# VH-VL binders against RecQ-mediated genome instability protein 1 (rmi1), part 36

Target 1, 235 residues: RecQ-mediated genome instability protein 1 (rmi1), of Schizosaccharomyces pombe (q10160)
Amino acid sequence: MNQTTTLSTELTELGVRVQNRWLQSLLDYLAKKHSTGANTTPQLVMQYLVASDIRESTTSEGAAPYIVSEQHNVRIENTMLLQIVRVREIGISIVNQLEYLNDLEELKKLKGQKVIRLVHDESGDEEQNDDDGLTEAQDAVQKGSELKKMCRLILEDSNGQRFWGLERKPIKGIQLSTKLGTKLLVKNVLVRRGVLMLDPNNTTILGGSIEEWDKDYFPKRLIEELKGELSKTKA
Below, E stands for the ipSAE of ESMFold2; O stands for the ipSAE of ESMFold2 at other seeds; V2 stands for 0.75 times the mean of E and O plus 0.25 times the DockQ between their complexes.

## First folded at step 14 (VH-VL; framework fv_polzastobart)

Design k45 (from k35 with light chain S30R; at its last fold request DockQ between E and O 0.86; V2 from the best seeds 0.80)
Fold by ESMFold2 at other seeds, look of step 14:
Structure k45 (fold): chain C 235 residues (1-235), chain A 123 residues (1-123), chain B 107 residues (1-107)
Amino acid sequence: as target 1 above (235 residues)
Amino acid sequence: QITLKESGPTLVKPTQTLTLTCTFSGFSLSTYGVGVSWIRQPPGKALEWLASIYWDDDKYNNPSLKSRLTVTKDTSKNQVVLTMTNMDPVDTATYYCAREYYGSKGWYAFDIWGQGTLVTVSS
Amino acid sequence: DIQMTQSPSSLSTSVGDRVTITCRASQDIRNYLAWYQQKPGKAPKLLIYAASSLQSGVASRFSGSGSGTDFTFTISSLQPEDVATYFCQQYDSYPYTFGQGTKLEIK
């Protein structure tokens, strides 16, 4: 009947192995806010968990069973809970990615300045070039879609081990705009040359973020990181 | 960046009602575990917690002031409003709004504070 | 209300010294105690939460310990920028309450 033990068991059935001390602190917080004893559900706990740093909130039972970077052609059968540290698009040039991100930033400025609508809201020909010369980046911005082909992730487990994940097939919800600290459940994943081979069949996106990592990241800090990578490629 | 800022009158006469607005940026009151609180500090004295309002609309008032305090929120405007009735010269203090958050590392206390606004109660 | 008794009220020490400030709660508050730094004319800044957890971006020379009713705050090696008033605060139960503060100065 112990609330922490019951919740931990229920969360484990969802693929999440919670540290008892973290769960107790959450229950202490929730109990103080409720004037009567209300049952805390696993679903409510998950709302806080996806916003947590899993190094604090989860046990090593949900971590990688060995040093991933040292493995080749092995399968991790158990379910791992991981958090996304970084997302990189590797199927589209950095130049096109920078164009996309800069265009998004410019579009955001235009929506924030209604005065521009007064002069740009005139019916008539916009520039004929909008359709004929669109790059892949410009097309994505125009259509309101993500610029995506294939992502590589930096992933972290509850022990703080970081390793690569490669998207072999598109996983909906993984793109440049994916929040840092997003939680993933990864099960039955093949490891090739130290890299997790991710696809929709072995990867479940739980969502969330880590506020300290994600705040003010997309798109401005991502732009600066990509500029730095581009400079190293040129040098 | 995460910021909070208090705004409202700096001079209030005894018996009048004080209304202060906390406007914040960089977080939302729709986020699980987020609360905004009002705390005051009389000149040269200890901080005193006044009231808290949370993402789920839970509200708490300091019992010694409960009948005088009302807190409301407007999540779409990122605002929390404190109303304090029947002001008295002993209520002269710097008034702060601050965030309470159950965040990535657990249950923080007040992790982000506004700059504060001095409210003087005199005739 | 849970009364928070903080000592000393003021302290003058030299750069490089170890500083210790204590806070006593009138009843058991488990580990839900925070420490704040407040410089003149500024809002408090959170340094320590949950008695011993260091807030992000806070220098590692600051630390906290204790549980139940007796808590300590330590600066391992005082720096000139640490001149401030320091407060403890319990958040175990409403109403949240604060210590009176310790004014820290350099000799």
Scores: ipSAE 0.788, ipTM 0.910, lowest interface PAE 0.8, mean pLDDT 88
Fold by ESMFold2, look of step 15:
Structure k45 (fold): chain C 235 residues (1-235), chain A 123 residues (1-123), chain B 107 residues (1-107)
Amino acid sequence: as target 1 above (235 residues)
Amino acid sequence: QITLKESGPTLVKPTQTLTLTCTFSGFSLSTYGVGVSWIRQPPGKALEWLASIYWDDDKYNNPSLKSRLTVTKDTSKNQVVLTMTNMDPVDTATYYCAREYYGSKGWYAFDIWGQGTLVTVSS
Amino acid sequence: DIQMTQSPSSLSTSVGDRVTITCRASQDIRNYLAWYQQKPGKAPKLLIYAASSLQSGVASRFSGSGSGTDFTFTISSLQPEDVATYFCQQYDSYPYTFGQGTKLEIK
């Protein structure tokens, strides 16, 4: 078995159907380097693969088996490798999401100016009526937590087909700050009205990003996109 | 936005040592597949690759200049430093730093370049 | 060291014309050949990598082909903003080496 066949077999056991031409180009790159050479492992390949555009790096064997938007009440039993194109929080109003993102930027500015005494205190309030006047967004910023209830994703497979994924139960690592191009393994997923029904049992986050998509995205371009979506809702 | 910028002296005397710093933003040398290289261009002449340093500490020097070149990095500062000894008037050139990246679409060559800094070697 | 030889060294053509520049490597470099555009006083800009892959944000009128030792760069329909010097570069083996350049002008 040659190196590419061995690695492809090992990656397939991890749920990834690597494209041979992409794998060969990676091996050519690594072969020049003193630190790698013949010691290329599936783990090392995965580091590059999660940073890749899966339309280049993977085969259609890991893609959706049909046009997802046309399906209802079917289950995709096979494992798919997908990349996240967009993340949207749909359980919290856009106005509150914009408040969260703006407050996060303001807090960063205040800490950068070394104004420790001006840090707003939000701890110690145990009433559910929010006696301090802190919104859910302000509370998340003060606690250093993600603003999260329920996300809807735009997902893409190796063929470039894009479709919706709905988070039925919270998946740790899926939030507004999730990097664009993050890789997911999705298996045994129910499709309802053309939407993948995601949960922690059918979704594994591999990580990564696509640099061209994610550069300067969070939070600046996300704020701009949410403002645009808000204005369309009002109109 | 991904940027690189060269800094250092613009005039050196023959036999002196040149030290140039490449400061970059929008990417990290801790990222797999990232390298930073130094390339120079004498006025009106072709580009010449000098040295490269990568995320995994691999480094490579042009053999024609190997004994004169040292490349180092400080990942926490997003900096790569070129040291070139025994400068001569023939080393007068614009010096660039550039990123090499095995990225989302495969093995790019030098996909992002700094603006360059002209270094003149004169007595 | 791998010598990269470009042809022609300069050329002058009309807007809308097809432009062809060739690059020859002194030994097999597989497909690890890049093409750059450089305007006066500016850093090179990557156009093509891996012989034929178009860099993101680069106009589709630019293309590359070839493998092994013989490579071709094409501008399908020359535009006024394409006036520049074009360089090939191999990145198959250290030291990385560049062609001497082709200066492109509009008649």
Scores: ipSAE 0.799, ipTM 0.914, lowest interface PAE 0.8, mean pLDDT 89
ESMFold2, look of step 14: ipSAE 0.781; ipTM 0.901
ESMFold2 (binder alone), look of step 14: mean pLDDT 93; pTM 0.949
ESMFold2, fold request of step 15: ipSAE 0.784, 0.773, 0.791; ipTM 0.907, 0.903, 0.911
ESMFold2 (binder alone), fold request of step 15: mean pLDDT 93, 93, 92; pTM 0.948, 0.948, 0.948
ESMFold2 at other seeds, fold request of step 15: ipSAE 0.769, 0.740, 0.784; ipTM 0.903, 0.888, 0.906
ESMFold2 (binder alone), look of step 15: mean pLDDT 93; pTM 0.947
ESMFold2 at other seeds, look of step 15: ipSAE 0.731; ipTM 0.877

Design k46 (from k35 with heavy chain D56N; at its last look DockQ between E and O 0.90; V2 from the best seeds 0.77)
Fold by ESMFold2, look of step 14:
Structure k46 (fold): chain C 235 residues (1-235), chain A 123 residues (1-123), chain B 107 residues (1-107)
Amino acid sequence: as target 1 above (235 residues)
Amino acid sequence: QITLKESGPTLVKPTQTLTLTCTFSGFSLSTYGVGVSWIRQPPGKALEWLASIYWNDDKYNNPSLKSRLTVTKDTSKNQVVLTMTNMDPVDTATYYCAREYYGSKGWYAFDIWGQGTLVTVSS
Amino acid sequence: DIQMTQSPSSLSTSVGDRVTITCRASQDISNYLAWYQQKPGKAPKLLIYAASSLQSGVASRFSGSGSGTDFTFTISSLQPEDVATYFCQQYDSYPYTFGQGTKLEIK
């Protein structure tokens, strides 16, 4: 009968357990901002939800059912809605990651200030040669691709519990440049040694971000965080 | 890194039309829940909201000035333009553009402001 | 139009004092009230939205409370950098309206 109950049911069918007070607040806002908002759709609500902090927008029914770090060899069959707090590449050295990020920053400076045209040989035959002095990082920048082998995520549920997720197989949309606060649906996930074992079959990327987390993060704050992590490994 | 900046003439004669441009960076008007508004402040006086334009092309004008105000946007250029007709000395004020955003924690009101531009109307 | 009435219009207090500013709306605006700080020659800065929610990056000594028509803004321990004019604003309905401001000074 109620608009919020109908929308909540429809959103649950999409895998999202929306908080009633958050949904009502959104509907109040939309009513004030739209002359034709007579029938708000679940798709419209999702556009706001993926930009939200799920600690405010979703219920504990979509959260982890226990303390994940304390679990081993269990499977969470329920669908969880999670948000990405951090992404770390663990298959590539921190030094190479820093080189990649610094090269991206150099490219940004060239776009705004001076255009440097590079004269080079064009060939259909690709050469992979470390003797050229190119690292994996330099190759990624040169090719215009993301630097990626295997990511580990810090994930957060609606209760604010944070835990690790390990990418067991490449998941499209997970890389160093993935926005902080990106929403994931995760279901039927194996937990090993307190870590969610993620793959494309158990993980759906809904997108979005949390602007307060993501502003000024990639690549500048990421560079600073990686430098700090590198300093700890040298000490 | 999110910024807004007002630009346009600083001196205008009575009856002339004022055109101000708000250029912003670090966000897009294509983002759901984003709006840009114009607010003015006469010297030593309260702030007065003038107009708003939103991601979905909705526009709102202050009723006291409705026929004088036009607000438009160019999302690809990250610009919002205010046009105000028939300027009068009482319209002398600092003009601000500001972002309104329904973000991660809800409806923020005007969370980011430009530096403002003083417009003097005199003959 | 919803009229926003602030009090006091000016206030002079000492560093470390608790500061309280009130704002009254001429009709029920639920919790759609914001508080701004404005220093001379500068643009307003959002401190509080939704009556009581602290904006990101704003010091925790600032707080807000209230709902409906009566709202309160508090600085728990005044600092020298808090010298400014403070404004309330309703964003419940158009036209959005602002209070006349409270000029805060340190004696």
Scores: ipSAE 0.704, ipTM 0.861, lowest interface PAE 1.2, mean pLDDT 88
Fold by ESMFold2 at other seeds, look of step 14:
Structure k46 (fold): chain C 235 residues (1-235), chain A 123 residues (1-123), chain B 107 residues (1-107)
Amino acid sequence: as target 1 above (235 residues)
Amino acid sequence: QITLKESGPTLVKPTQTLTLTCTFSGFSLSTYGVGVSWIRQPPGKALEWLASIYWNDDKYNNPSLKSRLTVTKDTSKNQVVLTMTNMDPVDTATYYCAREYYGSKGWYAFDIWGQGTLVTVSS
Amino acid sequence: DIQMTQSPSSLSTSVGDRVTITCRASQDISNYLAWYQQKPGKAPKLLIYAASSLQSGVASRFSGSGSGTDFTFTISSLQPEDVATYFCQQYDSYPYTFGQGTKLEIK
């Protein structure tokens, strides 16, 4: 078997259906950028694949088998490779999300100041109290954690079909700061009213991004998008 | 925002060594498929590629300049340094650094350039 | 070294005209050919990579075609802001080499 066929087989075992033309182009590039005797492994190919646009790098065998938005109570048993177009937190108000993002921006400015002292009286500390004078957003920033309850995703397959994915249970690595173009493997997923029902058992995060989508996005463009969404939902 | 910026002396004398620094932001030279290159353009003339250095430590120099060129990187500072020995008035040019990247749509050529710095070699 | 022969060296055309610039490589470079626009006093800007792929954010009036040794760059309808010098560049083999450029003017 030639190198391209061997790699394609190995990548398929990982759930990734590569375009032969894309793989050959990558191998040509790597031959020019590696020392003599370098060996291309599936792991190395995956490093480039997760940074790729899967519409060009993968085949329709890893795409949704039908128009997802028209399905209800069906299960997609095979593995799909998807890329994240957008992330939205839907279990926390947009106002609180905007507060969180603005507070993160303020903290970045404070890191520029070298000598900042915070005097904190250990007595009378009201941590672990929802009504301690901190909003949910302020609490997440203070704790250094992501603001997270339940995300809805816009997902895209290799054919360019876009559809919704909803976290049924929290998936580690899916939050407002998740990079656009992050690759997911989704297997054995239930479709309800045209939405993929995601959880940690059916979703594997491969990582990566699409630089053209993700550059300058978090948090500034996200803030602007959320402000626009808030203005449209006023009634 | 992805940017590159050239810095160094703008005037050198013949036989001196030129050292130029490319400082970039918005990407890392440790990222798979990333390289930074030096290209020069004498006033009113065509572009000439000088040297490249890549994420995997591969380095390439234009053979027409023999061993005059050294390219190094400091990934922690987001810097690439070009050293060019034995400068001559014919080396007067605008010197650019540029990114080469294997990105989301494949192998880009030089997709992002610095503004350039004019280096004059005066006898 | 791979020589890149670009034609024409200059041209003057009207707004709305179709512009064609050609580039010939001295040996087969597959599709590893890029096109750049350079305005006076500015760095080159990548327009086309891989012979025919449009760089993100570049207007759709720009296009490229060809493979092997013969390549063509086209502006479908010239705009006033397209006044510049255009270069082809091969990135198949070191040293990377550039065409001499085509200076484009509006009549």
Scores: ipSAE 0.750, ipTM 0.884, lowest interface PAE 0.9, mean pLDDT 88
ESMFold2 (binder alone), look of step 14: mean pLDDT 93; pTM 0.948

## First folded at step 15 (VH-VL; framework fv_polzastobart)

Design k47 (from k45 with light chain S53R; at its last read DockQ between E and O 0.85; V2 from the best seeds 0.81)
Fold by ESMFold2 at other seeds, look of step 16:
Formats: C-alpha cells, structure tokens, sequence
Structure k47 (fold): chain C 235 residues (1-235), chain A 123 residues (1-123), chain B 107 residues (1-107)
C-alpha cells in the first residue's frame, strides 16, 4: 500500500492518475523479477502504462469532466489522459489517401527482391519524364514522407467516453501511421461544437499503443476502412 | 497476427542434447512485459513449465531440470532457443513455446502458444 | 512447488448443460490463476486469466471465479465445440504449475 501511494503521487505529477488495482498487479508482476523488483520507478511504470488500455489502468480524475459532445466554446483547463482510437486525414481526398497507402505496400514488396527484377520493373515507367505528373500521394512516397494536411482523431478517456479531436495546427507524430491506442496528455484545450481543438501547445504525445487495436491495422485494415467510407460518401 | 513456431528435431537418442528454436512474429522481445517460455506435455500427462526468458534478459528454469536447461534469445531474429541436455525416454513430449505478456489489460498468463513439436526420445 | 488439483478428472454432460470445474492450489496464489482449453492435437488456448478475466475473443459462456486457493471455471451452456481438456495454471510463483486437466465429453 505505501509503495503504491508513493508511486501514484509521483505519477500524478507526470499528469497520470493510475488505478490502484492496476498498479498493484504491475508491482506483483515486477516483484517476481530480479532485474526490476526492488527498483520500481514512475518512469518504469509509464512504460507499461503507455501500452495499457487506460480504461483499465487509470481513474476518472484524468477523464473529461463532462459530456464533450454537448459543449461549445469552453476550455478544459484540466490535464486529460486520452488514447487514440482512430486517425483520419481530412484535408486530402480518400482516393488520394488510398493511392498513397497502396503505393507504400508496393514499395515494401519491392524491398528485398533481387536487384535484377526490381530494375526491370522500373524500366517501363515513362510517367517521370514529365516533372509535373506527381499526385500528392506519389510525391509523399517518393520523398519518404507522411501524407498529411489535417487530421481528425477519435479520442477516448478512462471512462470510455469517445469524442473528436481536430488538429488545428500540425502535431508532429499525428499521421495516418500513428499507432492505435497512442497516449496523449491534453491540457487547456478549447472545445468547439463538441470537438477538442488540438495543437502542439496543448497536446503532448506520450506514445504507446493498444496491441489488440493496432495489430495488423496499418496499412491494410486502414485501406479497407477508407474504402468503406468512400462508398458511403458516394451514396 | 501474432504467431510462434517451434522447430528442431523430432527424434533424439538417449543422452543426446535437444535444441529447439522458437521463431515468433508480430511482437518483439524488446517490448516491456514480454517473455517467451517453453512448456512440455508428455503423452497423457499434465503440462510442465520448463523455462522463461524476458525482455530484460531475466531467465528462469524449472528447478527440477535446472542444470539440464539453457534458454537464450536473439531479439533481432525474433528467436528463443531451448537447449536440454542428457535426454531420456521420459522426456518424450510435445514441446511448446508460448508468450507471457503484461499487456493492455494486465498480467496475462500464456496468451499465445505455438503449435507444438513432438520430440520422441528413443534408441 | 505449488500443487494444482483439478476436479473432476473427466466429465460427460449434455449440450446446453452448465459445466463446473474446480481447481485448488496448495498455497495462496492470490488471483494469478489461468484457465486453458486444449483440443486433441492442438495447442492450449487461454480462456481466463487473473482468475476471472475473460481473454479477448473468447465466448462469454466461459467464466472464472475464486481467489486464494479455491477456483472455479464455468461453461454456462455447453456447446458441441467445447469438447476438450481444460487446465488450470498458477502464475503467482515460479515454477509455474498446471492442473492435470479435466476431459470434457458430450454424452
């Protein structure tokens, strides 16, 4: 109990309010191991916490203070711990995003093939004589950069409430490839029309993921989800 | 998809050394809370835990077999290797590797298993 | 070593019936008890961890309860695909130990 109270206080200073039963189970696990048993630090606990489902690992004190979708033009001054459920690029057409993701898959297949086969496949490409022919997707793949203009996120708090976050200015580390379950600290955020207005000043990326959500997601399941969204847009 | 697969000989003579390799994909031994373990099941008998190796290089062997077992890992190849010396016909069993993980919902036991490989010890 | 004693060793029951299997540990293992299902020629499958937590993707008819030394595994309504051997396992302390198993059959 005394170790869990001390660690919980230290973690609260980092912006994280852990569930005591979760912390105790982690300490039970670590106590069996001779490399970690006696020297459990808040930094070590954070390594496990960013891989956790915060609905299990954290308390309501780090959650949204009200139903976010019902709010307009208010500021949440509290620091919230949130996890990313989904990422969507909304400044680039779905068709162009699908092209980008398919091109990434093709590039991955080319890596590790024998050089002879790779060179022969590229000899028939005459589209590059015209320097003005690249789409945003093709340009991003060529540059080795992320395809990005503006992301909208589905975020979840420790109570399981889900709400939208809109990236008002680019936040480094938020893109289509961002792992599902990535943990964010969000503080002093404006809520407009039920949406959190995110920027680099109010958002800190802690990292992590939720394995069950993220396994086999990028890019294949994202491609299928975007295809489904495209078909609904045309209806 | 997360998978583990055991590989190695299926027939071993008494007194020989058994070497089994567990090759896994979809996770890394560099991830906090990850361990890979070896468990065996003699025909018609209970499962028996043999050894575990973890992300932080901790290793644990079943005391009943301690001097016979060596477990090692190669994190870059996603492999864990079990070496078991002085094999005897009573060691005939199906050998499994399995993942132990402190993951998103807490401390799992063995959440993912390989298919197993039958090792027969006979002249 | 912590001995894990399962009861019964075998069980024949009808489809739709409630199945109960018990597991007793020789020492207090808190709640670090798992239940596995194993079909012939297949690897064990984790059903329950931490005595009562249902593994992701496992049917809700499976459940577990208990703490300390006495644990119970339940199938609320037996289905044909549930024919298997079921094992408990403690993971509180090394060496990890397993019950002998309960072979479940349909009458």
Amino acid sequence: as target 1 above (235 residues)
Amino acid sequence: QITLKESGPTLVKPTQTLTLTCTFSGFSLSTYGVGVSWIRQPPGKALEWLASIYWDDDKYNNPSLKSRLTVTKDTSKNQVVLTMTNMDPVDTATYYCAREYYGSKGWYAFDIWGQGTLVTVSS
Amino acid sequence: DIQMTQSPSSLSTSVGDRVTITCRASQDIRNYLAWYQQKPGKAPKLLIYAASRLQSGVASRFSGSGSGTDFTFTISSLQPEDVATYFCQQYDSYPYTFGQGTKLEIK
Scores: ipSAE 0.805, ipTM 0.914, lowest interface PAE 0.8, mean pLDDT 89
Fold by ESMFold2, look of step 15:
Structure k47 (fold): chain C 235 residues (1-235), chain A 123 residues (1-123), chain B 107 residues (1-107)
Amino acid sequence: as target 1 above (235 residues)
Amino acid sequence: QITLKESGPTLVKPTQTLTLTCTFSGFSLSTYGVGVSWIRQPPGKALEWLASIYWDDDKYNNPSLKSRLTVTKDTSKNQVVLTMTNMDPVDTATYYCAREYYGSKGWYAFDIWGQGTLVTVSS
Amino acid sequence: DIQMTQSPSSLSTSVGDRVTITCRASQDIRNYLAWYQQKPGKAPKLLIYAASRLQSGVASRFSGSGSGTDFTFTISSLQPEDVATYFCQQYDSYPYTFGQGTKLEIK
């Protein structure tokens, strides 16, 4: 009863083809801990896998079957496991995106300063309304999280091949704040002029990130990247 | 930015109890595969692992220090606390906290360290 | 406890030289061996994990090899900023244990 073989089979049923050496290292780590011992489930393994670099953790059986950029009007029927390298909003101007990101950062700073609604707190009837400065700040944060029209993704498979994905219909969880390294399962996707045509029916978000890619990225590094892109357009 | 910082007394008398706090930012002890450990280094000597506490509340102490060590955590405050009883001049050392992580490329050892705090046991 | 024996205890070489440090474990630790760099008054810095894997942001002149009980750390071409103490650590089994260190100096 090879635990690695059993887990690999169960993970394949979830759409994920793990590298045996990666899984063994995870099992070695878990075996030294009291809380997990020898009772590792595929659900527990998935928790680690979504935080992994799939170039290390998964096999080419979940990768693109060919060079995607060379294909047109081809459907990839099988399930692929991909990780998000970059997200770009292409339906909203860079200037407007920068304003949104700067406003979001300012609201984060304001939250730390403890803004008080003195007039609101001193009037009982006015407190029942709950539509004052803090409500405006909450609305701005909420509106900020919804700055979206259409995203283009840079995706990477287990072989390190990178290719474009275009959001043809909004996919919840795909926005500027999506963590780098987020894992996707993509099935029955149409490829047009080398681009995966993504929608909610062919894309499942597993979550996760790659810490080395995502640390200090949103919104600070994204702002700098967008400024650089804007400067090239102006020049 | 991922950081850890040790805080607590720098001078302790023999037989007293030492309490050190590790405060960290940029990661959470609620993340799978994360642990925080205490390691000490006496002046001019090798590093010695003391204790570890993990995201799932597993705890491990160096058996050479027996019942002298207690490690606890407050995940909501991003803190880990080491308590070490019956201090002796031989316990004079720089005390570090460090992160252990099963990360994106596998099982790292101690990938992020605090700056350390020197604790002197004398008199 | 697993004893980690490093050699040499100190080493003095020239910029551009190849540096080799060895670490021997008293029992099989598979490949769960890390190498750290520590400069005076500073915290250790992870260079190598899993015997041979380079930590993110670490220069490619550093490398590691070995498995089981015998491990080697190499600096392919010594740079001035590499002056430090280097030590190995096993993380296969509790208690985690460290080598005594190798003090590296430039002539």
Scores: ipSAE 0.812, ipTM 0.918, lowest interface PAE 0.7, mean pLDDT 88
ESMFold2 (binder alone), look of step 15: mean pLDDT 93; pTM 0.950
ESMFold2 at other seeds, look of step 15: ipSAE 0.804; ipTM 0.915
ESMFold2, look of step 16: ipSAE 0.804; ipTM 0.915
ESMFold2 (binder alone), look of step 16: mean pLDDT 93; pTM 0.950
ESMFold2, look of step 17: ipSAE 0.793; ipTM 0.911
ESMFold2 (binder alone), look of step 17: mean pLDDT 93; pTM 0.948
ESMFold2 at other seeds, look of step 17: ipSAE 0.805; ipTM 0.913
ESMFold2, look of step 18: ipSAE 0.803; ipTM 0.916
ESMFold2 (binder alone), look of step 18: mean pLDDT 93; pTM 0.950
ESMFold2 at other seeds, look of step 18: ipSAE 0.684; ipTM 0.835
ESMFold2, fold request of step 20: ipSAE 0.796, 0.806, 0.789; ipTM 0.915, 0.916, 0.904
ESMFold2 (binder alone), fold request of step 20: mean pLDDT 93, 93, 93; pTM 0.949, 0.949, 0.948
ESMFold2 at other seeds, fold request of step 20: ipSAE 0.802, 0.802, 0.772; ipTM 0.912, 0.914, 0.904
ESMFold2, last read: ipSAE 0.799, 0.799, 0.786; ipTM 0.910, 0.915, 0.907
ESMFold2 (binder alone), last read: mean pLDDT 93, 93, 93; pTM 0.948, 0.950, 0.948
ESMFold2 at other seeds, last read: ipSAE 0.792, 0.797, 0.799; ipTM 0.907, 0.909, 0.910

